# Ledger of designs, part 7: VH-VL binders against Flagellar assembly factor FliW (fliW)

Target 1, 154 residues: Flagellar assembly factor FliW (fliW), of Carboxydothermus hydrogenoformans (q3adg3)
Amino acid sequence: MFILRLFSPAFGEIEADESQIFSFPEGLPGFSHLKKFLLIRHRDNSPFFFLIAIDEPEIYFILIEPSRLLADYHVELSCEQQGLLHLSEETPVLSLNIVRIPPEAKEMIINLKAPVVFNLQEKIARQIILDADYPVRYPIPLSKVKEKADAGTK

## First folded at step 1 (VH-VL)

Design f07 (framework fv_flanvotumab)
Fold by ESMFold2-Fast, scan of step 1:
Structure f07 (fold): chain C 154 residues (1-154), chain A 119 residues (1-119), chain B 108 residues (1-108)
Amino acid sequence: as target 1 above (154 residues)
Amino acid sequence: QVQLVQSGSELKKPGASVKISCKASGYTFTDYAMNWVRQAPGQGLESMGWINTNTGNPTYAQGFTGRFVFSMDTSVSTAYLQISSLKAEDTAIYYCARDYLEWSGYDYWGQGTLVTVSS
Amino acid sequence: EIVLTQSPATLSLSPGERATLSCRASQSVSSYLAWYQQKPGQAPRLLIYDASNRATGIPARFSGSGSGTDFTLTISSLEPEDFAVYYCQQYNSYPPYTFGQGTKLEIK
């Protein structure tokens, strides 16, 4: 077992297993120079995750597992996209979407058009632009999300 | 040790009101939502909704608006269910159950409160 | 609303046998499915959450599997205390979170 230690301004000192590190071959839009990210689930069984850049820990993203809130949301990858992620029928996959919570906002904004898909076996991930006509800015009331999901916050 | 302790059984006439309590101990009350579940005699479990213990904001399942009110008092770590204008069909055992942060299932339950509505 | 159908309604087995209980959803709930055990006169007890994760203190003989619409609770070798009613619950839809009608596991 290997332990990674890093300091994040948002999260303080973090100790994580190297198995939580994912390679992003093309980075993320706007951050193509960042190729390695740490994926942390907010709490066990939480729909929320934090994705922290290893080389620049001040850069992080908040991600949500959308299937818990949006039963009609389906991530369907083309054969080309599956190839880019080294996916086979047996590969464990996690699909998450980046969210923004603007200051003083009553809503979180989810990017449903471009999920971040993780190959949990090979530890590679990519943000994939779906062929389906999903919105890039999908608002969900924070009261609808947090009243069940996070009783410990405002 | 985590415990949810509910108030005792109630026998009421139709049209009366009842308020049952669920007192939490052994954890930080505001870190977990409190859910209410009803079970009529010989029947299965029915979700009624929950209250966010950090904000005090209740969410009701369809069919449990109007006569049913979820409330709480953080100073005594207690959640409350009030039922007004009681009907015979409200006869059931009412459970409180905590929801660990973010949909982990209901990991601890109160012992249940029997509410009997009869003339 | 998502309807959960449990089968069989009643399952009669002896201690030491394997029990397999089914829960079928009317539409996909992904893996957001919990299993509960309820004994007469008692509150329900969480056994499994997120389809396959055992809750704290639950014996290893209990296991859950499945995703989408078809879920199974397995008890590998029944103990006398395992004879009870079992409920599945989905929490994929935000609200309502619906329960199945229950499967009664009774001693043969």
Scores: ipSAE 0.006, ipTM 0.487, lowest interface PAE 14.0, mean pLDDT 83

Design f08 (framework fv_flanvotumab)
Fold by ESMFold2-Fast, scan of step 1:
Structure f08 (fold): chain C 154 residues (1-154), chain A 121 residues (1-121), chain B 108 residues (1-108)
Amino acid sequence: as target 1 above (154 residues)
Amino acid sequence: QVQLVQSGSELKKPGASVKISCKASGYTFTSYAMNWVRQAPGQGLESMGWINTETGNPTYAQGFTGRFVFSMDTSVSTAYLQISSLKAEDTAIYYCARSDEYYWGNYFDYWGQGTLVTVSS
Amino acid sequence: EIVLTQSPATLSLSPGERATLSCRASQSVSSYLAWYQQKPGQAPRLLIYDASNRATGIPARFSGSGSGTDFTLTISSLEPEDFAVYYCQQRSDYPPYTFGQGTKLEIK
């Protein structure tokens, strides 16, 4: 099918293109049984994305595009990691990081150590643990996230 | 102040069942995974698996499928380990430990005090 | 599964001496290795994470090094409270993450 429709408890009824569906050969930690995810951008030109499990739509992750919030953050993959993702010099790639927003929180926690790297051509993705010494828990005030996101829309 | 408080020691006969608890406080329960670790008398640490506290989904290490069940109750910030059909080799101290399993490469930063389960015939 | 092998099984030293503990992985864990200390009758305590980062509250005499398959925990000058069992743990790919068998550091 070229149009996917699913119901998410968090997002309601979702209608998406097949091009937004990514295969996760290894799933995600704690979710190895989930191999298909839908990637939706929060809104046009937003740094935020939602990653929703197709087989269990109650399971979802919030991801950010880190380059729009953190200028010094660079995702450098080993040759082995590039091979696992079928990456070449010409392959379009999207790298996003999973975010946690605890209930009642004033901060967003970003995992900079383990980005989720998407091969946009072959529609496969993996969470990659970087060799670089990035923190697993990087807190950012929500007010700062709004400020940087708003600047990016101009 | 983060604390994990486990239920008291248990003495059981072979074939019985036991359910031990791990009550969390001082943090948002659903923001961290809960891990279970076994230590038989005089032996090392053995990872049993973990439960995603946001979804309730458990992941078991090889050797801990079947008789072992991880569960939780968000309303009381408590994780549970149930062992059915107890055997003598289940005699051990069982620990709970928190980690952020939302993120790979994470570590067990806070541990419960341990629960001794003795299975005697 | 990745197997962690610790050596020596037992290390007998005196206070003031340097302790060097080894942990070897059956395949690369990059830098995703943690060290824990366990005293008799107590739960384990996190010492080092991501091979070389000291956990909050851990004294400066503890240090970790290594990457790939060969890792070392060093205690530069032993204090009486350091005599305990030490475990390494890999946190590299998929949970559940495995522990080494432990090294017992005992008073000579």
Scores: ipSAE 0.006, ipTM 0.516, lowest interface PAE 9.9, mean pLDDT 84

Design f10 (framework fv_flanvotumab)
Fold by ESMFold2-Fast, scan of step 1:
Structure f10 (fold): chain C 154 residues (1-154), chain A 120 residues (1-120), chain B 108 residues (1-108)
Amino acid sequence: as target 1 above (154 residues)
Amino acid sequence: QVQLVQSGSELKKPGASVKISCKASGYTFTDYAMNWVRQAPGQGLESMGWINTNTGNPTYAQGFTGRFVFSMDTSVSTAYLQISSLKAEDTAIYYCARDEIYYENAFDYWGQGTLVTVSS
Amino acid sequence: EIVLTQSPATLSLSPGERATLSCRASQSVSSYLAWYQQKPGQAPRLLIYDASNRATGIPARFSGSGSGTDFTLTISSLEPEDFAVYYCQQYSNWPPYTFGQGTKLEIK
């Protein structure tokens, strides 16, 4: 068991288990030199995740679990894409989409065309361009994704 | 106010090297990618690629790998384009233009352009 | 790569007339299409982004429309300063964003 300690300018001191570390064989578009990322869920049952580059922790992405917000969104991978991710019918998989939240925005923008698919068993992930006709910029009002934890805060 | 100011025109011989600068001001340099666009005499605009100012990672268009190098210096908010082994076909105006790093956007601010002439 | 084809190559009109410029993409770019104006000796200037949104400081006479593969830039009543070259650009796909070849708007 390996415990990783990272300092992120955005998130401060982070402690994470090795099970949260994923290899990106080709990195991400614009970040091909970054091959290892830490995946952190915002909180239990949250649709939000943070993907932080281990070698350059100032680089991070905000991801969502889109099927929880968009019931008709389904990630269907070709046989070739499944092969690249070492997926079988038995493999636990997580599919997330990158979101962009401009300063003072009323909406977050989700890239539904290109999910990031995680093989939870082998700890590899890739951004996959889907054959389905999903938009690259899908707006969702920020109020629609409001954290339920806010209900009881003092 | 947002400004992108490029270095002055260059006249070079074939085989020489040139380094063009693009100095940004009026915004946080590392929040925007810097794109490079070429325009040959009497021709249209041609995207060359961009550099992520947050990571320093360049991305090149097909046809602009090898002799072309994108770099930057965060301490002076400046992006650079270096062209080595200059050829006559590199004669063009080179523009820098900014773009959002984390979402798809158009080029909202451009440098004034740098003319590079390659002749004997 | 996505190819953008602009038509016409040259458009000759008089001040006060309406100008309509077209840009067609070889495959869908959704709404990630921008229009730029370039005057001789100057850098391009952003006019329209996301197919139909006017950039800051751009006069109301400029408007954009379309989605997918077919896009239009309209200038409702030409001013003398509007005679320039206009380029469309897609930013839906990387590798590199592509530009159309340009439409030259010239005074008749």
Scores: ipSAE 0.008, ipTM 0.482, lowest interface PAE 14.2, mean pLDDT 85

Design f11 (framework fv_flanvotumab)
Fold by ESMFold2-Fast, scan of step 1:
Structure f11 (fold): chain C 154 residues (1-154), chain A 120 residues (1-120), chain B 108 residues (1-108)
Amino acid sequence: as target 1 above (154 residues)
Amino acid sequence: QVQLVQSGSELKKPGASVKISCKASGYTFTSYAMNWVRQAPGQGLESMGWINTDTGNPTYAQGFTGRFVFSMDTSVSTAYLQISSLKAEDTAIYYCARGPYDEYWSFDYWGQGTLVTVSS
Amino acid sequence: EIVLTQSPATLSLSPGERATLSCRASQSVSSYLAWYQQKPGQAPRLLIYDASNRATGIPARFSGSGSGTDFTLTISSLEPEDFAVYYCQQYNSYPPYTFGQGTKLEIK
């Protein structure tokens, strides 16, 4: 029933419902003042998601679902971290990682050390620094990811 | 029922060209990449590359640039492999194989293979 | 390019025995590894994808395990139709997907 209307410089006019809105109690590093984000999957087949700040729509992040690209990557949360996210064994969870694509690069860089974990039931999310020794800068070929993108996404 | 049906065997002289077809049925053609795999007599499988059936863009493995061309025709759900300036070392069975864009980037369905023999 | 090395090159066993085939990658392929069966005169058939998931229609006696660089295909109890050549394939590195050289499973 409720439609959120938002204008993003990168994506134009966006219409979304409450199920796509997440609260970030601590925001994101460098953006602690931004507490509400809209999560959009680029398309059903895409490993890409866009996380757009509701209060400042010019601010957005590109996220990827790492399990589609890196099956050895496992997000193991401590009991304290599970508590911060209100997670139980039955809670539906989505874990995504922020990516950066440098100019003229043929690879993207994934932050595997700090996934963004979404509690799909309570609509809260946090960037969690894992205890596991994952790299902050993990490169992956763009050619591996492009095949999963929408036709004409560039 | 998903099927990939390839064109028949070819006997060619060095310097000739050949065009192999791979006709898909039983699924939406543009939803899956089409991969090409070569197997020389008595040898193992060798990946040649693939074509994005949604955009038409080919990607070639090293060693298969220049003389090899991947193409497609969406209206007839068919992918093509063309080899120009044929050499004796091109003698092989050529397979097309369906690869998903999304998950499980393995080849779940294969054509029956096309034998290309180059001799003089 | 990622090189896949299969061992043994040839494995001679009898029906009813357990077969264990190995595939080793020159660098990590995570779990992006598939196994194929090829019989003489036929196209390859997908058996296992993502290291351990059995493809549709493949009998339960086939199983895959491993991650990173070391992978195993196991056939718990060989049937006569299982004697064939088996290939592993990685799809972690784009653009080409590379295959191992194959393991020939032959009847004793």
Scores: ipSAE 0.000, ipTM 0.468, lowest interface PAE 16.8, mean pLDDT 83

Design f12 (framework fv_flanvotumab)
Fold by ESMFold2-Fast, scan of step 1:
Structure f12 (fold): chain C 154 residues (1-154), chain A 120 residues (1-120), chain B 108 residues (1-108)
Amino acid sequence: as target 1 above (154 residues)
Amino acid sequence: QVQLVQSGSELKKPGASVKISCKASGYTFTSYAMNWVRQAPGQGLESMGWINTNTGNPTYAQGFTGRFVFSMDTSVSTAYLQISSLKAEDTAIYYCARELDYGDYWFDPWGQGTLVTVSS
Amino acid sequence: EIVLTQSPATLSLSPGERATLSCRASQSVSDYLAWYQQKPGQAPRLLIYDASNRATGIPARFSGSGSGTDFTLTISSLEPEDFAVYYCQQYSNWPPYTFGQGTKLEIK
């Protein structure tokens, strides 16, 4: 069994399966040199994920699964964008959005304009700028997120 | 101690150029956006735009494109504002200010300001 | 762009009095509004962020309130050091973040 061992200043010693490793052909804006990331779900059935750069583990992003919180949010990709991600109708896809949570904040800010789309079969991902007119800064109260996340467990 | 220290005052002729520095210390330079704010004599604060210190990408407010250039050097934790083809109307105190994360928050701390005087 | 209008332009009060400063936005900024204090010859200093949260080290006499388009900065009992210019700032939309024109608090 392959177990990746990683030390993150933010998360300590991490043990993860290679199936959680994704290739980012273009990296992320500001981190084009980082091509491999580890995707970890915060808790079972949590809407939160952590995306940790394997080569520089001090660099990580917090992501949220928006469909569990925002009923009217839909990620629709152009044919070109689907091609960049090697997507077909049968490909399992996970779409997450990067969030910012300032220290001691009562809300988080979600970038709905630019989701990170994961091809779960080929283990490649990209941040895609949608054609739809979604906001880049969408605030959600943390209490609302906690309420919905807790309701989703049992 | 989180600090922003700016370069000293400048006296320039119309048509000259100036480059103002803003040196950060006490925090991770690339984790916070750097904003530039202008204050003309006796006037209020005017946002000029910001630079994403993680990517190096600048965003300019309307009216500050062309002659104004935001840049940075991560090796010395310093942001720069360059103004070319100086005009009398550019006479002002220029402030740098840190913004939490990458361009969506309040400003804290501020640099002490750099006075640029443009006169013939 | 979002325009912030502060009122009054000048407020003349004595130490010990209550000061109430207003900031109105041309469109909703939710609670993405900060207040800064600027003394002559000094850089602005953060007082309040997210409309009502006091920045570290700022005395309890300073408080902020409001949401949407109407915001207020209150100083419950003026100290001599509080006579300065106060600016509101919105960071609701993408940059540029706009400032109000300022309210000057001066000694009567």
Scores: ipSAE 0.000, ipTM 0.479, lowest interface PAE 14.0, mean pLDDT 83

Design f13 (framework fv_flanvotumab)
Fold by ESMFold2-Fast, scan of step 1:
Structure f13 (fold): chain C 154 residues (1-154), chain A 122 residues (1-122), chain B 108 residues (1-108)
Amino acid sequence: as target 1 above (154 residues)
Amino acid sequence: QVQLVQSGSELKKPGASVKISCKASGYTFTEYAMNWVRQAPGQGLESMGWINTNTGNPTYAQGFTGRFVFSMDTSVSTAYLQISSLKAEDTAIYYCAREPYYDTSGWYFDYWGQGTLVTVSS
Amino acid sequence: EIVLTQSPATLSLSPGERATLSCRASQSVSSYLAWYQQKPGQAPRLLIYDASNRATGIPARFSGSGSGTDFTLTISSLEPEDFAVYYCQQRSDYPPYTFGQGTKLEIK
C-alpha cells in the first residue's frame, strides 16, 4: 500500500493512505482546477472530516457527517446524478457536507443543499446540488457536536 | 442543582380553562428547550411539543394545536401550558421536561417536573 | 411521523434475572434514542441517552445498545427497585418527539 506524505500549512506534515485520495472530475466551486483531494477523519468516531487539495495543500475544506446532528437529513440523487458518480445499488457511498467555521464563531454553517458525495469503491467524488429544498446556510451551535473531546471532561 | 417544580393538581369542569406552570431553577433557563408530555390514566407518555426558551416560539405536536398554548416568562424562569375548552379526554398528568439545545452530551430529556394532575369531571 | 414499537408489552421476571427490552423505529433514528424509567406515582427518569450513554447516577447494570431502527435496553441483574415501566423515545431534528408505548417489567 502506497503512503502519501504532504505538507499542509494548516495541519503540518500529513502521512496518509493512498486509499483516502479521491478524484473530483469537476473540482469544487471556485476550485475547478483542483482534481485530487485527500479525505481524513479528524479523530476516530468524529463527525468531522478534512478535505485537503493534494496539489495545493493550503486549500482545505471542513466536512461533517450530518446524520450525527440531523437524523432526518436524506441525500436522494437523481438517476443522472448517480451516473455522474458511477453509483449502483451495491456501491458503498459516503455523503458529507461542507461547513464553515469562522474564527471566534459560536456556530458552524452547514451547506445542506449541496452535499459532497463520495464513491468509496471508485474513489471519485462530486458536490451535488440536491433537488430537495434544503438550505445552503444552516447554522448549528458548535457546542452541539456530540463527540467534542475536551481535556478534563467528566 | 437542577429542579423543575410544577403547580398543583387541578379539578375542572368541561368547558373550563386551566393553566399549569413549570418553574425552573439551578440553570440558565434560556439555554434549554422546555417540552410538555401528557400521560392519560393507565396510558403511556405522549409528546405534546416544546417551547424555545430563547425565542419564546412554541412547536406543537399533531393533535395539540388550537386548545393548547405553550408560553413562558424568562424573568421568573417559568414555562406554562394552558388548555382551553377542557374535555373529559384531557384528564391526564402533564409533565414538563427540559431538553438541551447546545450540549455535547447529545439530545434527551434530562430533568422532569413532578407532574400536574388535571382532572376534568362534571 | 416516526413510530416506536416496544416489545414485549409486559415482561415478568424475578430479581437476579437479566431483562432485555426492545424498541424498534419505523424508520432510522440514527443514535437519537433515549430510555426512561417510570415508577408508579413518579415522573419518568432518564436512564440512557444517545442509544448507549448512561445518565448520571444510573447503576452500571443498565446498558443500552443499537442504532438505526433496532434498540435494546438491558438490565444485567434485576433488583427489586427495577420493576417499573420503561419507555424509549426518539428525536428527529425538530419536534415532535415520539415515545414507545412502554414495556411493563413486573415481578413473576
Scores: ipSAE 0.000, ipTM 0.479, lowest interface PAE 14.2, mean pLDDT 82

Design f14 (framework fv_flanvotumab)
Fold by ESMFold2-Fast, scan of step 1:
Structure f14 (fold): chain C 154 residues (1-154), chain A 120 residues (1-120), chain B 108 residues (1-108)
Amino acid sequence: as target 1 above (154 residues)
Amino acid sequence: QVQLVQSGSELKKPGASVKISCKASGYTFTSYAMNWVRQAPGQGLESMGWINTNTGNPTYAQGFTGRFVFSMDTSVSTAYLQISSLKAEDTAIYYCARGLYKWSTYFDYWGQGTLVTVSS
Amino acid sequence: EIVLTQSPATLSLSPGERATLSCRASQSVSSYLAWYQQKPGQAPRLLIYDASNRATGIPARFSGSGSGTDFTLTISSLEPEDFAVYYCQQYDNWPPYTFGQGTKLEIK
């Protein structure tokens, strides 16, 4: 049974399980006042996710699972960053990156420098600035994204 | 027992308006979205959009803005489709269909359909 | 917009035969696909949802399979009442949800 119902201008009526709700102690850059978000996978085989603010559902972010597009992309967190996310050796973790799709776009822009890391057990998430030298604006053709998204099984 | 009962057939002249009703019973009306689907003679099914029965807010598919209005009355558990400035191409069977409150859903119960004929 | 293409447009078979109907999506819809049956003069009836789950009251001879972009509806042994038009529908994330153009199953 779904316990959360909300209306999003972008997605219409949404019913969601409490397990899809995440706390963002610091919010997101530009949205520090928003502390609770609903995480929804676009499709079962899609690398895409939507992150919708519970208190202001008109605000949402498109996220992608970067490992399905970029085999050499690795999220390595410092001990301090692991502490901020309450991570232990066996904590289930999901790492996603915010994407931008400009109007009339042929390309999607991925922020590889600052992934959003989700603690799936404690339902806490944070955008983390990595020490690794990844680009903040990484363009990838939408056609290649579609091709790789359809090939995935998760 | 879930039922959706629609109003009877309508014969209208171009430029007139029509209001079709869809009365729900056997469930909590405000717990499910009401969708509208059109089927022109000899053609397939075409989604027109839906109305949130909890808030009254309609969402229209491209091509169904302007002349088409979704509304409802919770006191009688009824959804309405109004078409203004009728054109010959509006001739079709119009169905109401029940969907869940989520961005992705199928239609589990359908009304019997209302035939709207627009001719001069 | 996600386009659903059904094939064949018309399938002519006899009672007792197996029917196989195809629905192909222009992009992945995961398992968010339903099948409906429509008889002349009647409203559509839900047969299958989430690609392979049979709706309440639907006979076991109806089955659905597939995921992503390629879906199949199978009727293992046709009964006379099964001759109808069949529609697939996707309901992936962004409404409005689109329907295929239909496959007409007719008696030989």
Scores: ipSAE 0.000, ipTM 0.481, lowest interface PAE 17.2, mean pLDDT 84

Design f15 (framework fv_flanvotumab)
Fold by ESMFold2-Fast, scan of step 1:
Structure f15 (fold): chain C 154 residues (1-154), chain A 123 residues (1-123), chain B 108 residues (1-108)
Amino acid sequence: as target 1 above (154 residues)
Amino acid sequence: QVQLVQSGSELKKPGASVKISCKASGYTFTSYAMNWVRQAPGQGLESMGWINTNTGNPTYAQGFTGRFVFSMDTSVSTAYLQISSLKAEDTAIYYCARDSWEYDSSGYYMDVWGQGTLVTVSS
Amino acid sequence: EIVLTQSPATLSLSPGERATLSCRASQSVSSYLAWYQQKPGQAPRLLIYDASNRATGIPARFSGSGSGTDFTLTISSLEPEDFAVYYCQQYNSYPPYTFGQGTKLEIK
């Protein structure tokens, strides 16, 4: 029922429904004061999402759905981490990773060590540092991203 | 020219407080995180943490919570490190250093360094 | 945290000689490793980033190599101004940034 309207310097006027609003109990590293974010998908079937701080819309993150680009990437949470996210066996969950695009724009850098895990039922999310030895800075060519995007999706 | 200029040396008694400054020039202050690095006499470099210059939000390395406070003032492009309840073991040179990556969070190498501020704590 | 171990702790050489400094990480840091030079009374100066890229203004005699856990800084022919302490630093893990303990390059 709730329609959120906000102005983002990067995206202009945004309208979103309440299902896209997530609580971040601890915020994000470097942004502990920001507790509410809006999650929007870049385009239908795009692997990219934008995470925009509701209270400070000039602050946003670019996230990617890694399973669409990296077949061997698997997010396994410890029992403690599952508890922090209020996860049960049947809770719908979305796992995304923050990306950076360097100035030269030949590759993007994805943080595989610390996915942002969303509890889609309770609308809470956290950036979780995985026990697995995934890299914090994993480069992926932009040409590979375009190739996967062009392949289409179900 | 990009540069970081820190405040002058300090001589303090145990229990006192000190606030050192790091003034940035030659670049957009809010586009790069500012790191703080400590070097005790005769020792190596030790990361203390960083402050997000866009939001003002600090992140402290383990061991530097409580008595240490990172802050900033965007209007004068200056970052600050405050140490309260000074102890003899706080005697060190404190450096500010700019994160190399042009974004609002830290996590890279440091490309520009301040000259350092010597803090001496003695009775 | 990832521990960086530098060897040797002290390296005594003469001008004109080749210097090879090692940095070993306790866990893989991919190529996300930097080298710094620090002279007495001065702030550290960035030499190498991303394991092998020279920073702006750094002479060609400095080169970096390695990936994963084993990294090397090489100075092909030492100049008098190169005698200093050298530190490696990784940025593949979450803060704090891990520095090695340093290698002191001293004149023989």
Scores: ipSAE 0.007, ipTM 0.542, lowest interface PAE 9.5, mean pLDDT 84

Design s01 (framework fv_sonavibart)
Fold by ESMFold2-Fast, scan of step 1:
Structure s01 (fold): chain C 154 residues (1-154), chain A 127 residues (1-127), chain B 103 residues (1-103)
Amino acid sequence: as target 1 above (154 residues)
Amino acid sequence: QVQLQQSGPGLVKPSQTLSLTCAISGDSVSSNSAAWNWIRQSPSRGLEWLGRTYYRSKWYNDYAESVKSRITINPDTSKNQFSLQLNSVTPEDTAVYYCARDYYDFWSGYEDAFDIWGQGTMVTVSS
Amino acid sequence: DIQMTQSPSSLSASVGDRVTITCRTSQSISSYTHWYQQKPGKAPKLLIYAASSLQSGVPSRFSGSGSGTDFTLTISSLQPEDFATYYCQQSYTFGQGTKVEIK
């Protein structure tokens, strides 16, 4: 067992189990030099996750579990994409999408075209550009997001 | 308006070091949204990416496997330029060398589109 | 390693023709395809980025499409200045080029 300790300007001191650490063989666009990320759920039953670069903890991404908000959103991977992620039909998978909240916006923007897919067994992840014709900028009202978050946490 | 201007020698002897420079105007070599690349073009290999340097929280370099042991790409923030050094050249390194910028686009999730190119430098490796 | 194969390697066309160039990757990768035009003695010029986005200043007769392993550049009505070599590119790997020559 190994416990990792990090200082993040956004989150303070973080202690993480190795099970929360994911390898990104290609990094992320703009950050190909960053190969290891810590995945943290915002709180129990929250649709939000934080993805924090281990080597540069000031760099982090906000991710959302889109199924909590969009019932018709499905991540379907090609055989080649499944191979890149070492996936079989039995592999536990988590698919999340990167979000941005522009300054003073009433909407959150979700990239539905390029989810980040996590192999929970082998602890590898990649941002995958889907063959499906999803938008790269999908706006969703922050009021709808807060409603869903509040219902989930009670 | 961003422009890249190249300079360097056109003739290099085998086993010597090739050194080229790319001067940047209209952008900063330390821009957090840009990366600065060297790409060469030859009849035998076509267009071949060699490597890049870029600044995020600190400086990073990525190099193509084919040249990784011989290549160094360095930024110079005071002169707003970046350079290529390729050691132990052979006739196989004869090519037109280009510097180019690629830009990070957060929304689309891409980083490898070369939107600005230098004019190119023909380099001949011959005795 | 990734291979980008362009089809055709060359074509002959007349002004006003619709020209289609295809780029196929050997593997589906997590990256977009970009397209470039190169005229003799000049550096390549970006035409299309992220598979289908038209670069600023590029005429609307150029368009891109595709996903997965198969990508296409289309010139809807070829002009005299369009006779050039065209390259696709994905994840820092370039295709071998397609030369568009006057008929």
Scores: ipSAE 0.325, ipTM 0.751, lowest interface PAE 3.4, mean pLDDT 86

